# Designs tried in a protein design chat: VH-VL binders against Imidazole glycerol phosphate synthase subunit HisH (hisH). Part 4

Target 1, 208 residues: Imidazole glycerol phosphate synthase subunit HisH (hisH), of Pelagibacter ubique (q4fnt5)
Amino acid sequence: MNVTIVDYNSGNISSVINSFKEVAKDKVNIEVTSDLNKIRSSDKVVLPGQGSFKSCVDALNAINGLVETLNEFTVTNKKPLLGICVGLQMFADLGYEETETKGLGWISGKVSKIDNQNNKFKLPHIGWNEINIVKESKIFEGIKNKSHMYFVHSYEFIPDDKSVISATTDYSSNIVCSVEKENIFGTQFHPEKSDKLGLKIIENFLNL

## First folded at step 15 (VH-VL)

Design z2 (from y3 with heavy chain N106K)
Fold by ESMFold2, look of step 19:
Structure z2 (fold): chain C 208 residues (1-208), chain A 125 residues (1-125), chain B 107 residues (1-107)
Amino acid sequence: as target 1 above (208 residues)
Amino acid sequence: EVQLLESGGVLVQPGGSLRLSCAASGFTFSNYYMSWVRQAPGKGLEWVSYISYSGSRIYFADSVKGRFTISRDNSKNTLYLQMNSLKGEDTAVYYCAREGWTFTGKWYYYAFDIWGQGTLVTVSS
Amino acid sequence: DIQMTQSPSSLSASVGDSITITCRASQSIRSYLNWYQQKPGKAPNLLIYAASSLQSGVPSRFSGSGSGTDFTLTIRTLQPEDFATYYCQQSYSTPFTFGPGTVVDFR
């Protein structure tokens, strides 16, 4: 089995690479590339992203054919894809970080700044926080409700269809921290930085 | 004030063992990956190992794999390096370092943002 | 393992000079490149992360540039406190390798 971590100038992805390779060992081949042919032939794709919505979208668009290839993989061929942090956010139609930017449009919704309630809550939302698992989820198999995951973000994804929400976290409001729609999986938290339980989520994704 | 303080560096004979400690203060220790980085006298920096928040994920440079172990005690805010089967080439100042992050408004970037002052390990007979 | 090289290995300069240090990676590391300063008998300090972003508290006379395999650290209007050794470091994949260092000495 071949799994590709898309390397498109999405911030520092070293922890993502290391965590996926640690879980995969010799059982799953992990490719780190933006090569379109390798992405097309993958069994699963990981779309990481850190930093700003606009910067990540611009970086994807700077690689000719990459967005089209990801659309084919994800929407047309319905093969498993995991978005991490801004990778999840880019599923949206629109993001408002820095400027209004069109996302991938795979899950209708928008990305907006976390309401810090008149500076009551520091941004970014950083550190360990509980997740509330709100529906049956393939990637949360063996993960207890109220487990802790690692967060670092200032913007949140607000999907139009609430049935896609698989987990939330409480920080200023009830923030969406995971989505699952058919073959499309996303986490706002960083499973690659969430120790044992993060590795379990990665394992669950690899075992789909 | 964010601070790291190493201790335990001494003169040790080849084949011996030694345990280094790194005391952390001024930040939530359990929120950070930690590393050991060493520097032989007059030489450059060499990454040795790092350990995840809970200690469940551990990585080593090939030069020390099988001889060194890394651990942490989050209740004591302390990082450890157990060094066994020491060789002359292990002579170095050993630093502990925190993997931190910074935000520019576009990107979250991770680097070794806090370092201890180091502790000298000398392996000589 | 990703090998890092630096050039020059050493240089002599005077207060007020502008200097440039280069760093090269054996494969593309995109922008996953950090720069550190180390003074004698002291630990390294982070100067620049992500190839070009200045760490908080670092003077604006420091700048970084580059992507892929080729990176540059520039120090403009060199100050007495800038005489030190400078290391690049890739954070793309383990092992996180450092360049061999560039010693900047007072002329």
Scores: ipSAE 0.007, ipTM 0.592, lowest interface PAE 9.9, mean pLDDT 89
Fold by ESMFold2, fold request of step 16:
Structure z2 (fold): chain C 208 residues (1-208), chain A 125 residues (1-125), chain B 107 residues (1-107)
Amino acid sequence: as target 1 above (208 residues)
Amino acid sequence: EVQLLESGGVLVQPGGSLRLSCAASGFTFSNYYMSWVRQAPGKGLEWVSYISYSGSRIYFADSVKGRFTISRDNSKNTLYLQMNSLKGEDTAVYYCAREGWTFTGKWYYYAFDIWGQGTLVTVSS
Amino acid sequence: DIQMTQSPSSLSASVGDSITITCRASQSIRSYLNWYQQKPGKAPNLLIYAASSLQSGVPSRFSGSGSGTDFTLTIRTLQPEDFATYYCQQSYSTPFTFGPGTVVDFR
């Protein structure tokens, strides 16, 4: 099985690469590339993002044919994709970090700044926080409700269709921290930085 | 204020063992990866090891792999370095360091933003 | 492992001089380069992160530049407190290797 981590200059993805390779060992081939043919032929795709919404979208668009290839993989062929942090956020129609920026539009909704309630809550939301698993989830198998995951973000994804929400976290408000819609999986937290439980989520994704 | 304080550095014989401690205060210790960095007398900085938030992911420089172990106790806000089979080349000031991060408006970056004052380990007969 | 080199290994300078220190990585580290200043008998202090961003409280006479494999620290109008050793460090992948350092001595 071939799983591609998309390398589109989305920040330092070394932790994502190391964590996926650690879980995959010799059972799953992990490729790190932006090569369109390798993405098309992959069994699963990982879309990382550790920057601003605008910077990540701009970086995707800077690679000719990449967005179209991801659309084909994800929407047309309905093959498994995991978005991490800004990778999840880019599922939205629009993001408002820095300026209004069009997302991938795979899951209708918007990305807005977390309301810090007049500085009552620090931004970014950084560190360990518990998650509330709110529906059946393929990637949360073997993960207890109220497990802790690692967050670092100032913006949140607000989907129009609430049925896609698989987990939330409380920080200022009830923030979406995971979505699961058919073949599309996303986490706002960083499974690659969430220690053993994060590795379990990666394992669940690889075993889909 | 945010502080890191190392302790436990002493003179130790070759082949001996020693445990260093680093006490953290003024920040949420469990939210940060922590590192040990050492500096031999008159020499440059050498990264030794770092440990994840819960302690489940650990990395070592080749020069100490198999001889040193790193741990943390988040309930006590304390980082540890257990040094075994000590050699003369392990003589150094040992610093604990916090891996901090910042957002530049585009990308997230990490650096050692808080350092302790160091503790001297001397390995000699 | 990503090897880091610095040049020069040492230099002598006077207050008011402008100096440049270079750092080279053995492979691309994009912009994941930090600079630290260390005075004798003291812990290192973070000076620059992300190749070019000044840490809070660092004077504007310090500047960093570069990306990929080649990086530069520039100090304009050296002050007495700037005589120290300067280290670059890559934060791209473990082990997070340091350069060998550049000693800036008073002439």
Scores: ipSAE 0.019, ipTM 0.623, lowest interface PAE 8.2, mean pLDDT 90
Fold by ESMFold2, look of step 20:
Structure z2 (fold): chain C 208 residues (1-208), chain A 125 residues (1-125), chain B 107 residues (1-107)
Amino acid sequence: as target 1 above (208 residues)
Amino acid sequence: EVQLLESGGVLVQPGGSLRLSCAASGFTFSNYYMSWVRQAPGKGLEWVSYISYSGSRIYFADSVKGRFTISRDNSKNTLYLQMNSLKGEDTAVYYCAREGWTFTGKWYYYAFDIWGQGTLVTVSS
Amino acid sequence: DIQMTQSPSSLSASVGDSITITCRASQSIRSYLNWYQQKPGKAPNLLIYAASSLQSGVPSRFSGSGSGTDFTLTIRTLQPEDFATYYCQQSYSTPFTFGPGTVVDFR
């Protein structure tokens, strides 16, 4: 099996690469590339993002044909894709980090700054926090409700259709931290930084 | 006031064992990956080991793999390095380092932003 | 492993001089390069992260540049406190390797 981590200059993805390779070992081939043919032929795709919404979208758009290839892979061919942090946020129609930026539009909604209630809550939301699993989820198999995951973000995804939400976390408000819609999976937390339970989520994704 | 304080460096015989400690204060210890970095007398810096937030992910430089173990106790805000089968080439000042992060307006970057003062390990017969 | 080299290994300079230290990676590390300063008997201090961004409290006479495989640290108008050893370090991929260091000595 071939799984591609999309390398589109989306920040430092070394933790994502290392974690996926550790779980995959010699059983799953992990490729790190932006080559369109490699992505097109992949069994699964990982879309990481560790930066601003605008910077990640601009980096995707700077690679000719990449967005179209990801649309074909994800929407047309319905193959499994996991978005991490800004990778999840880019599923939205629009993001408001820095400036209004058009997202991928795979899951209707918007990305807005977390309401910090007049600096009562520090931004970014950083560190370990509990997740509340709100529906049956393929990637949360073997993950107990109220498990802790690692977060570092100042913006949140607000989907229009609440049925796509698979987990939330409490930080100033009830924040979406995972979505699952058919073949499309996303986490706001970083499974690659969430130690043993994060590796379990990666394993569940690889075993789909 | 963020601080890292190493201890445990002593003279030890070749083949011996030693455990170093690093006490952390002034920050949420469990939110950071931690490293050990060493420096032989008169030489450059060599990264030794890296441990994840909970201690479940660990990596070693090849020069110490199989001989050293790294651990942390988040309830005590303490990082440890267990050194076994010590050799003369392990003689060094051992630094505890925090992997901090920063945002440049577009991307998140990581660097060793906080260092302890170091503890000297001498392996000599 | 990503190998890091630095040049020169040492240099002599006077207060007020401008100096340049180069660092080269064996493969692209994009902009994931850090610079540290170390004075004798002291721990290293972070000067520059992300190739060109100054750490808080670092004087503006320090600057960094480069991407990919080639990087430069420039110190303009050297001060007495700048005579030290300087290390580059890649933070792109484990093991996070350091360059061998550049000693900046008083002439």
Scores: ipSAE 0.020, ipTM 0.631, lowest interface PAE 8.4, mean pLDDT 90
Fold by OpenDDE, look of step 15:
Structure z2 (fold): chain C 208 residues (1-208), chain A 125 residues (1-125), chain B 107 residues (1-107)
Amino acid sequence: as target 1 above (208 residues)
Amino acid sequence: EVQLLESGGVLVQPGGSLRLSCAASGFTFSNYYMSWVRQAPGKGLEWVSYISYSGSRIYFADSVKGRFTISRDNSKNTLYLQMNSLKGEDTAVYYCAREGWTFTGKWYYYAFDIWGQGTLVTVSS
Amino acid sequence: DIQMTQSPSSLSASVGDSITITCRASQSIRSYLNWYQQKPGKAPNLLIYAASSLQSGVPSRFSGSGSGTDFTLTIRTLQPEDFATYYCQQSYSTPFTFGPGTVVDFR
């Protein structure tokens, strides 16, 4: 099995790389690249993002053919893809970080700033928080409800279709922290930074 | 005030073992990766190891791999470095350091933003 | 592993001078470069992160620049307290590596 972690200049992805390699061991070949042919031929793709929505989208678009390749992989061929943090957010139609930016549009919705209730809540949302599993998800196998995951974000994905929501977390409001739509998986939290439970989620994805 | 305080540095013979501790205060310890960085006398800085929030991710420099172990007790806000099979070249001041992060508006960047005062480990016969 | 180098290894300067220290990575580290200041018998202090961002509390006379493989630390109007050793460090990938350091002493 070949899994590609898309390296498209989306911030520091070393933790993602290390975590996935750790879980994969010698059973799965992990490739870190922006090479279109490698992505196309991969069995699974991880789309990380540790920057602003606009920065990540711009970075994707800066690589000729990358978005098209990801579309082919995810939408046309229906192969498993995991978006992490801004990777998840880019699933949306539009994002409003920095400026209105067009996302990948794989899941209808928008990315907007978390309402911190007039500074009652600090942004970004940083640290451990419980997830509320609201729907069965293939990547949540063995994960108990109310498990803690690690968050670093100021924006939230708001899907139009609430049925794609697999988990939420309480911060200022009930915000989406995981989605699942067919072959598309996304986490707002960082499974690569969520210790053993995060590794389990990674394992679940690799075992799809 | 955010603070790190190392302890445990002493004189030890080659082949000996030693455990260092680092007490953290003033911040949520479990929200940060922690690292050990050492400095031989009159020499530069060398990263030794880091540990993730609850210890699921551990990495070592090749120079200490297989001999050193890193751990943490979040309930005690303490970081540890177990050093076995010590060598003369392990003689150094050992610093614990917090791996902080900052969002610059575009990307997240990491740096050792908090350091302890260090503890001296001397390996000599 | 990513190797870091610095130039010069040492330099002498006077109070009020402007000095520049260079750091080079063996491969691109984008902007994942930090600068530290260390005084004798003391722990290092973070000066610059992300190649050019000034750490909170650090005087504005310190500045960093560069990306990819080549980076610079500039100290304008050198102050007496600035005489120290300066290290660059890449945070791009493990193992994290430091430059060999640059000693800034009195002329």
Scores: ipSAE 0.631, ipTM 0.884, lowest interface PAE 0.9, mean pLDDT 95

Design z2 (from y3 with heavy chain N106K)
Fold by OpenDDE, fold request of step 16:
Structure z2 (fold): chain C 208 residues (1-208), chain A 125 residues (1-125), chain B 107 residues (1-107)
Amino acid sequence: as target 1 above (208 residues)
Amino acid sequence: EVQLLESGGVLVQPGGSLRLSCAASGFTFSNYYMSWVRQAPGKGLEWVSYISYSGSRIYFADSVKGRFTISRDNSKNTLYLQMNSLKGEDTAVYYCAREGWTFTGKWYYYAFDIWGQGTLVTVSS
Amino acid sequence: DIQMTQSPSSLSASVGDSITITCRASQSIRSYLNWYQQKPGKAPNLLIYAASSLQSGVPSRFSGSGSGTDFTLTIRTLQPEDFATYYCQQSYSTPFTFGPGTVVDFR
């Protein structure tokens, strides 16, 4: 089985790479690349994202054919894809970080700044927080409700269809921290930084 | 009742092979890393190996690496240790242990919170 | 690999005494230190995890402290059932390693 971590200049993805390789061992081939043919031929794809929504989207668009290839992989061929942090956020139709920016549009919705309630809540949301599993998810197998995951973000994904939400976390409000739509999986938290339980989520994805 | 029960420990000759089993009950087996820990007669504890939830992550102590394999069957709630090329130094009581976890407010910490009663493996000519 | 040491290797005490066992790691393991009790012919039992957290069901006379490289297990008001060998274990990184153990016997 071949899994591609898309390297499209989305920031430091070393932790993602290390965690996935650690979990995969010799059972799964992990590729780190932006090569369109490798992405197309992969069995699974991981879409990481660090930085701003606009920066990540611009980075995707800077590579000719990458968005189209991802669309073919995810939408046309319905192969498993995991978005992490901004990778999840890019599923939206629109993002409003820095300026209004078009996302991938795989899951209808928007990405907006977390309401910090007039500085009552510090942004970015950084550190461990409980997740509320609100729907069964393949990547949450073996994960107990109220488990803690590691967060680093100032914006939240707000899907139009609430049925895609698999988990939320409490920060200022009840914000979405995981979604699942058919072959598309996304986490706002960083499973690669969430110790063994995070690695279990990675393992669950690799075992799909 | 949470329980682990090892089996398979017998007398074997050097160079021989043996497969140990550990039957788990009373908890969701697939939610835990599982380890083998051994103890030579009159000696201390030595970690041998652990295996992740579905087996994607496996680690061994250097003393057994290349000779032992660890596996699990979650459908049977069973942990296995395949021991090949056995040596006299492998003589020990072998414990299976559940690697429990707890969140203490900031980090997760892990410990062997459940142990079997062990099974004795004797390697001798 | 992280090496674990314990002191003393053995000690004798009386019922009612307070004793202290020390454990040292060759490098910092933060608070990833566990303590186990093992009685003769029995499997080990978890006493303390995360250096100072008492495992459920363990008497409060047991306590753990320390961080980094130096750790301590204290048993207050020793009871007859506390006769055993005690091991520290680091869970910071693989390979997991145990201390050599401390034998506690009664005078």
Scores: ipSAE 0.016, ipTM 0.566, lowest interface PAE 7.4, mean pLDDT 93
Fold by OpenDDE, look of step 19:
Structure z2 (fold): chain C 208 residues (1-208), chain A 125 residues (1-125), chain B 107 residues (1-107)
Amino acid sequence: as target 1 above (208 residues)
Amino acid sequence: EVQLLESGGVLVQPGGSLRLSCAASGFTFSNYYMSWVRQAPGKGLEWVSYISYSGSRIYFADSVKGRFTISRDNSKNTLYLQMNSLKGEDTAVYYCAREGWTFTGKWYYYAFDIWGQGTLVTVSS
Amino acid sequence: DIQMTQSPSSLSASVGDSITITCRASQSIRSYLNWYQQKPGKAPNLLIYAASSLQSGVPSRFSGSGSGTDFTLTIRTLQPEDFATYYCQQSYSTPFTFGPGTVVDFR
């Protein structure tokens, strides 16, 4: 099995790489690349993302053919893809970080700044918070409801279709922290930074 | 009822091999890291090895590294310890233990919260 | 490797007494310290995890404290069933290591 972690200059993805390699061990081949042929031929893809929504989208678009390749992989061929943090957010139609930016549009919705209620809540949301699993998810096998995951974000994905929501977290409001739509999986939290349970989620994805 | 049950402990000669088994029941076996801990007669406890949910993570104590292997069959709810090149100093009661966890507001902490009754392995000429 | 030590190696006490066992790590293990009770011929039982958290089902007369390198287990109002050997164990890093144990017997 071949799994590609897309390296498209989306920030420091070393933690993602290390965690996935650790879980994969010798059972799965992990590729870290933006090579279109590698992505196309992969069995699974991980789409990480750090920074702003706009910067990540711009970075994707800066690589000729990458978005089209990802579309072919995810939408046309229906192969498993996991978006992490901004990677999840880019599933949206539009993001409003910095400026209105068009996302990948794989899951209808928008990315908006978390309402901090006049500074009652500090942004970004950083640290451990429990997740509320609201729907069965393939990547949440063995994960108990109310488990704590690690978050680093100021924006939230708001899907139009609430049925894609797998989990939420309470911060200021009920924030979406995981989605699942057919072959598309996304986490707002960082499973690579969420200790053993985070690794379990990674393992679940690799075993799809 | 949550329980672990070890088996396979017998008398073996130095240089011999033995496989221990640990049968789990009462909980979702695949959701836990599992460890082996041994105790020589009249001595303290010594951690031997642990294995992650599906075996992606495996670690050994230096005293057994290269000689022992740890594995699990989640479909059978069973943990294994394959012991090769056994030595006299490997004589001990071998416990299988579940690694439970709790989040205490800042970090996850782990402990051996469930133990089997142990199985005695005797290595002697 | 992280070495664990315990003090005392053994102690005698009477029913109703309060006793304290000390555990020390060769380096900081933060709060990754567990305490176990083992009775003769039986498997160990978890008493305390994360240095001070009481395991479910364990009597409240047991308590743990400490962080970094020095830890203590306290048993208040010692009961007859508390006759046992007590071990500390660090879960900070592999290899996981146990203290040598403290034998608690009755006068």
Scores: ipSAE 0.697, ipTM 0.889, lowest interface PAE 0.8, mean pLDDT 96
Fold by ESMFold2, fold request of step 16:
Structure z2 (fold): chain C 208 residues (1-208), chain A 125 residues (1-125), chain B 107 residues (1-107)
Amino acid sequence: as target 1 above (208 residues)
Amino acid sequence: EVQLLESGGVLVQPGGSLRLSCAASGFTFSNYYMSWVRQAPGKGLEWVSYISYSGSRIYFADSVKGRFTISRDNSKNTLYLQMNSLKGEDTAVYYCAREGWTFTGKWYYYAFDIWGQGTLVTVSS
Amino acid sequence: DIQMTQSPSSLSASVGDSITITCRASQSIRSYLNWYQQKPGKAPNLLIYAASSLQSGVPSRFSGSGSGTDFTLTIRTLQPEDFATYYCQQSYSTPFTFGPGTVVDFR
């Protein structure tokens, strides 16, 4: 089985690569590339993201044909895709970090700054926080509710269809930290930085 | 062997303050979330607050938010509830409860599996 | 907040009867539903977790069923010690809301 981690020049993704290779071992080929033909032929795709919503969207668009290839893979062919952090956020229609920016539009909704409740909460939301699993989930099998995952973000994804939400976290309010819609999976937390339980989520994704 | 014992419930005037304690024994206290649950005389159960293993995560019901504080001392196996700006509506038996969990082969489930016997707080003139 | 309702609010029964108590949540809580028994002057005791799993030491005459929004506690062959108040409680999200209770009285 072939799984591609999309390398679209959005910073250093070595933690994502290392975590996926650690879980995959001999059983799954992990490719790290932006080559469109390798992405098309993959069984699963991982879309990581670091930086702002705008910088990640711009980086995807800078690679000719990449967004169309991801749309075909994800929307047309319904193959499994996991978005991590800004990768999840880019599922939205619109993001408001820096400027209003069009996302991939795979899950209707928007990305907005977390409400810090009149300076009661610092931004970014950094560190370990518990997750509240709100529906049964393919990637959360064997994950204890109220488990801790690692977060680093100032913006949150707000989907229009609440049924896609698979987990929330309480920081200043209930914020979405995971979505699951058919073949499309996303986490706001970083499974590659969430130790043993993060590796379990990666394992669950690879075993789909 | 496993026990929770609340103390500190007394009569207080409206606007007053009171601290409740809950002494835990027979289990590793620091491995469990703890909650306060209250029951007004002749009424049902109302969850009040919980506190995580280390005390780093704390949540309150809206009815007490801003007036109550929860804390724990894992070295003394003790849970605390600091109650300020008390109102008549706070009159209740206060239980401390341990949040236990079980694994059903796929998902973890949580329930209040150990309760104290309660301590009565009365708020009246 | 997730609102919990119970029906009936009270019932009268005799030893040996089979009784059913229902609980409804205002939104889906999947199987995150617990049942507690409380005798007068005593703390509650956990009976059932995860909608249908019996807590250790609970007699097999107790059973639970349901998922989503509608749940049932059944007590078969009612015993003298079963006359008590029964509460459902959702453990899906905070605040962990209780139902208003069902009083089971001796007839």
Scores: ipSAE 0.000, ipTM 0.469, lowest interface PAE 14.4, mean pLDDT 88
Fold by ESMFold2, look of step 15:
Structure z2 (fold): chain C 208 residues (1-208), chain A 125 residues (1-125), chain B 107 residues (1-107)
Amino acid sequence: as target 1 above (208 residues)
Amino acid sequence: EVQLLESGGVLVQPGGSLRLSCAASGFTFSNYYMSWVRQAPGKGLEWVSYISYSGSRIYFADSVKGRFTISRDNSKNTLYLQMNSLKGEDTAVYYCAREGWTFTGKWYYYAFDIWGQGTLVTVSS
Amino acid sequence: DIQMTQSPSSLSASVGDSITITCRASQSIRSYLNWYQQKPGKAPNLLIYAASSLQSGVPSRFSGSGSGTDFTLTIRTLQPEDFATYYCQQSYSTPFTFGPGTVVDFR
């Protein structure tokens, strides 16, 4: 099996690469590339993002044909894709970090700054926080409700259709921290930074 | 006040063992990766090791692999370095460093934003 | 491992001078380059992260630039407190290697 971590200059993705390779060992081939043909032929794709919404979208668009290829892989061919952090956020129609920016539009909704309730809550939301698993989920198999995952973000994804939400976390409000819609998976937390339980989520994704 | 304080550096004979400690205060210790960085007398800086938030992920420079171990006790806000099979080239000031992160307006970056004052380890005949 | 080099290894300058220190990586590290200042008997101090971003509290006479393999640290209008050793460090991949340092001495 071939799994591609999309390398579109989306920040330092070394933790993502290391975590996926640790789980994959000799059983899954992990490619790190933006080569369109290798993405098309992949069995699964990982879309990381470690930056602002606008910076990540601009970086994707800077690679000619990449967004079209991801649309074909994800929407047309319905192959498994995991978005991590801003990778999840880019599923939205629009993001408002820095300026209004068009997302991938795979899951209708928007990305807005977390309401810090007049400085009662510091931004970014950083560190370990518990998750509330709110529906049956392929990537949360073997993960107990109220497990802790690692977060670092100032913006949240707000989907229009609440049925796509697979987990939330409490920070200021109920923040969407995971979505699952058919073949499309996303986490706002960083499974690559969430130690053993994060590796279990990666394993569940690889075993789809 | 955010602070790191190393201790345990002494004179030790080659082949010996030594355990260094680093006490952290003024921040949520469990939210940060921690590193050891060393500097031999009159030489530059050398990264030695880091340890993840829970201590489950650990990485070493090749120069110390198999001889050093790193651990943390989040309930005591303390980082440790166990050094075994010490040799002359391990003589250095050992710094404890916090791996902080910052956002540049475009990307998230990590850097050693907080350092202790160091503890001297001398390995000689 | 990614090797880091610095040039010059030392330099002499006067208060008020502008100086430039070069750092080179053996392969592309994009912009994952940090600069540290170290004074004798003291721990290193973070000056610049992400190649060009000043750490809080660092004077604006310090600036960094570069991406890929070639980076510079510039200090304009050198002050007495700027005489120190300067290290670059890549944060792109483990092991997180440092350059050998540049000593900036009073002429």
Scores: ipSAE 0.032, ipTM 0.639, lowest interface PAE 7.8, mean pLDDT 90

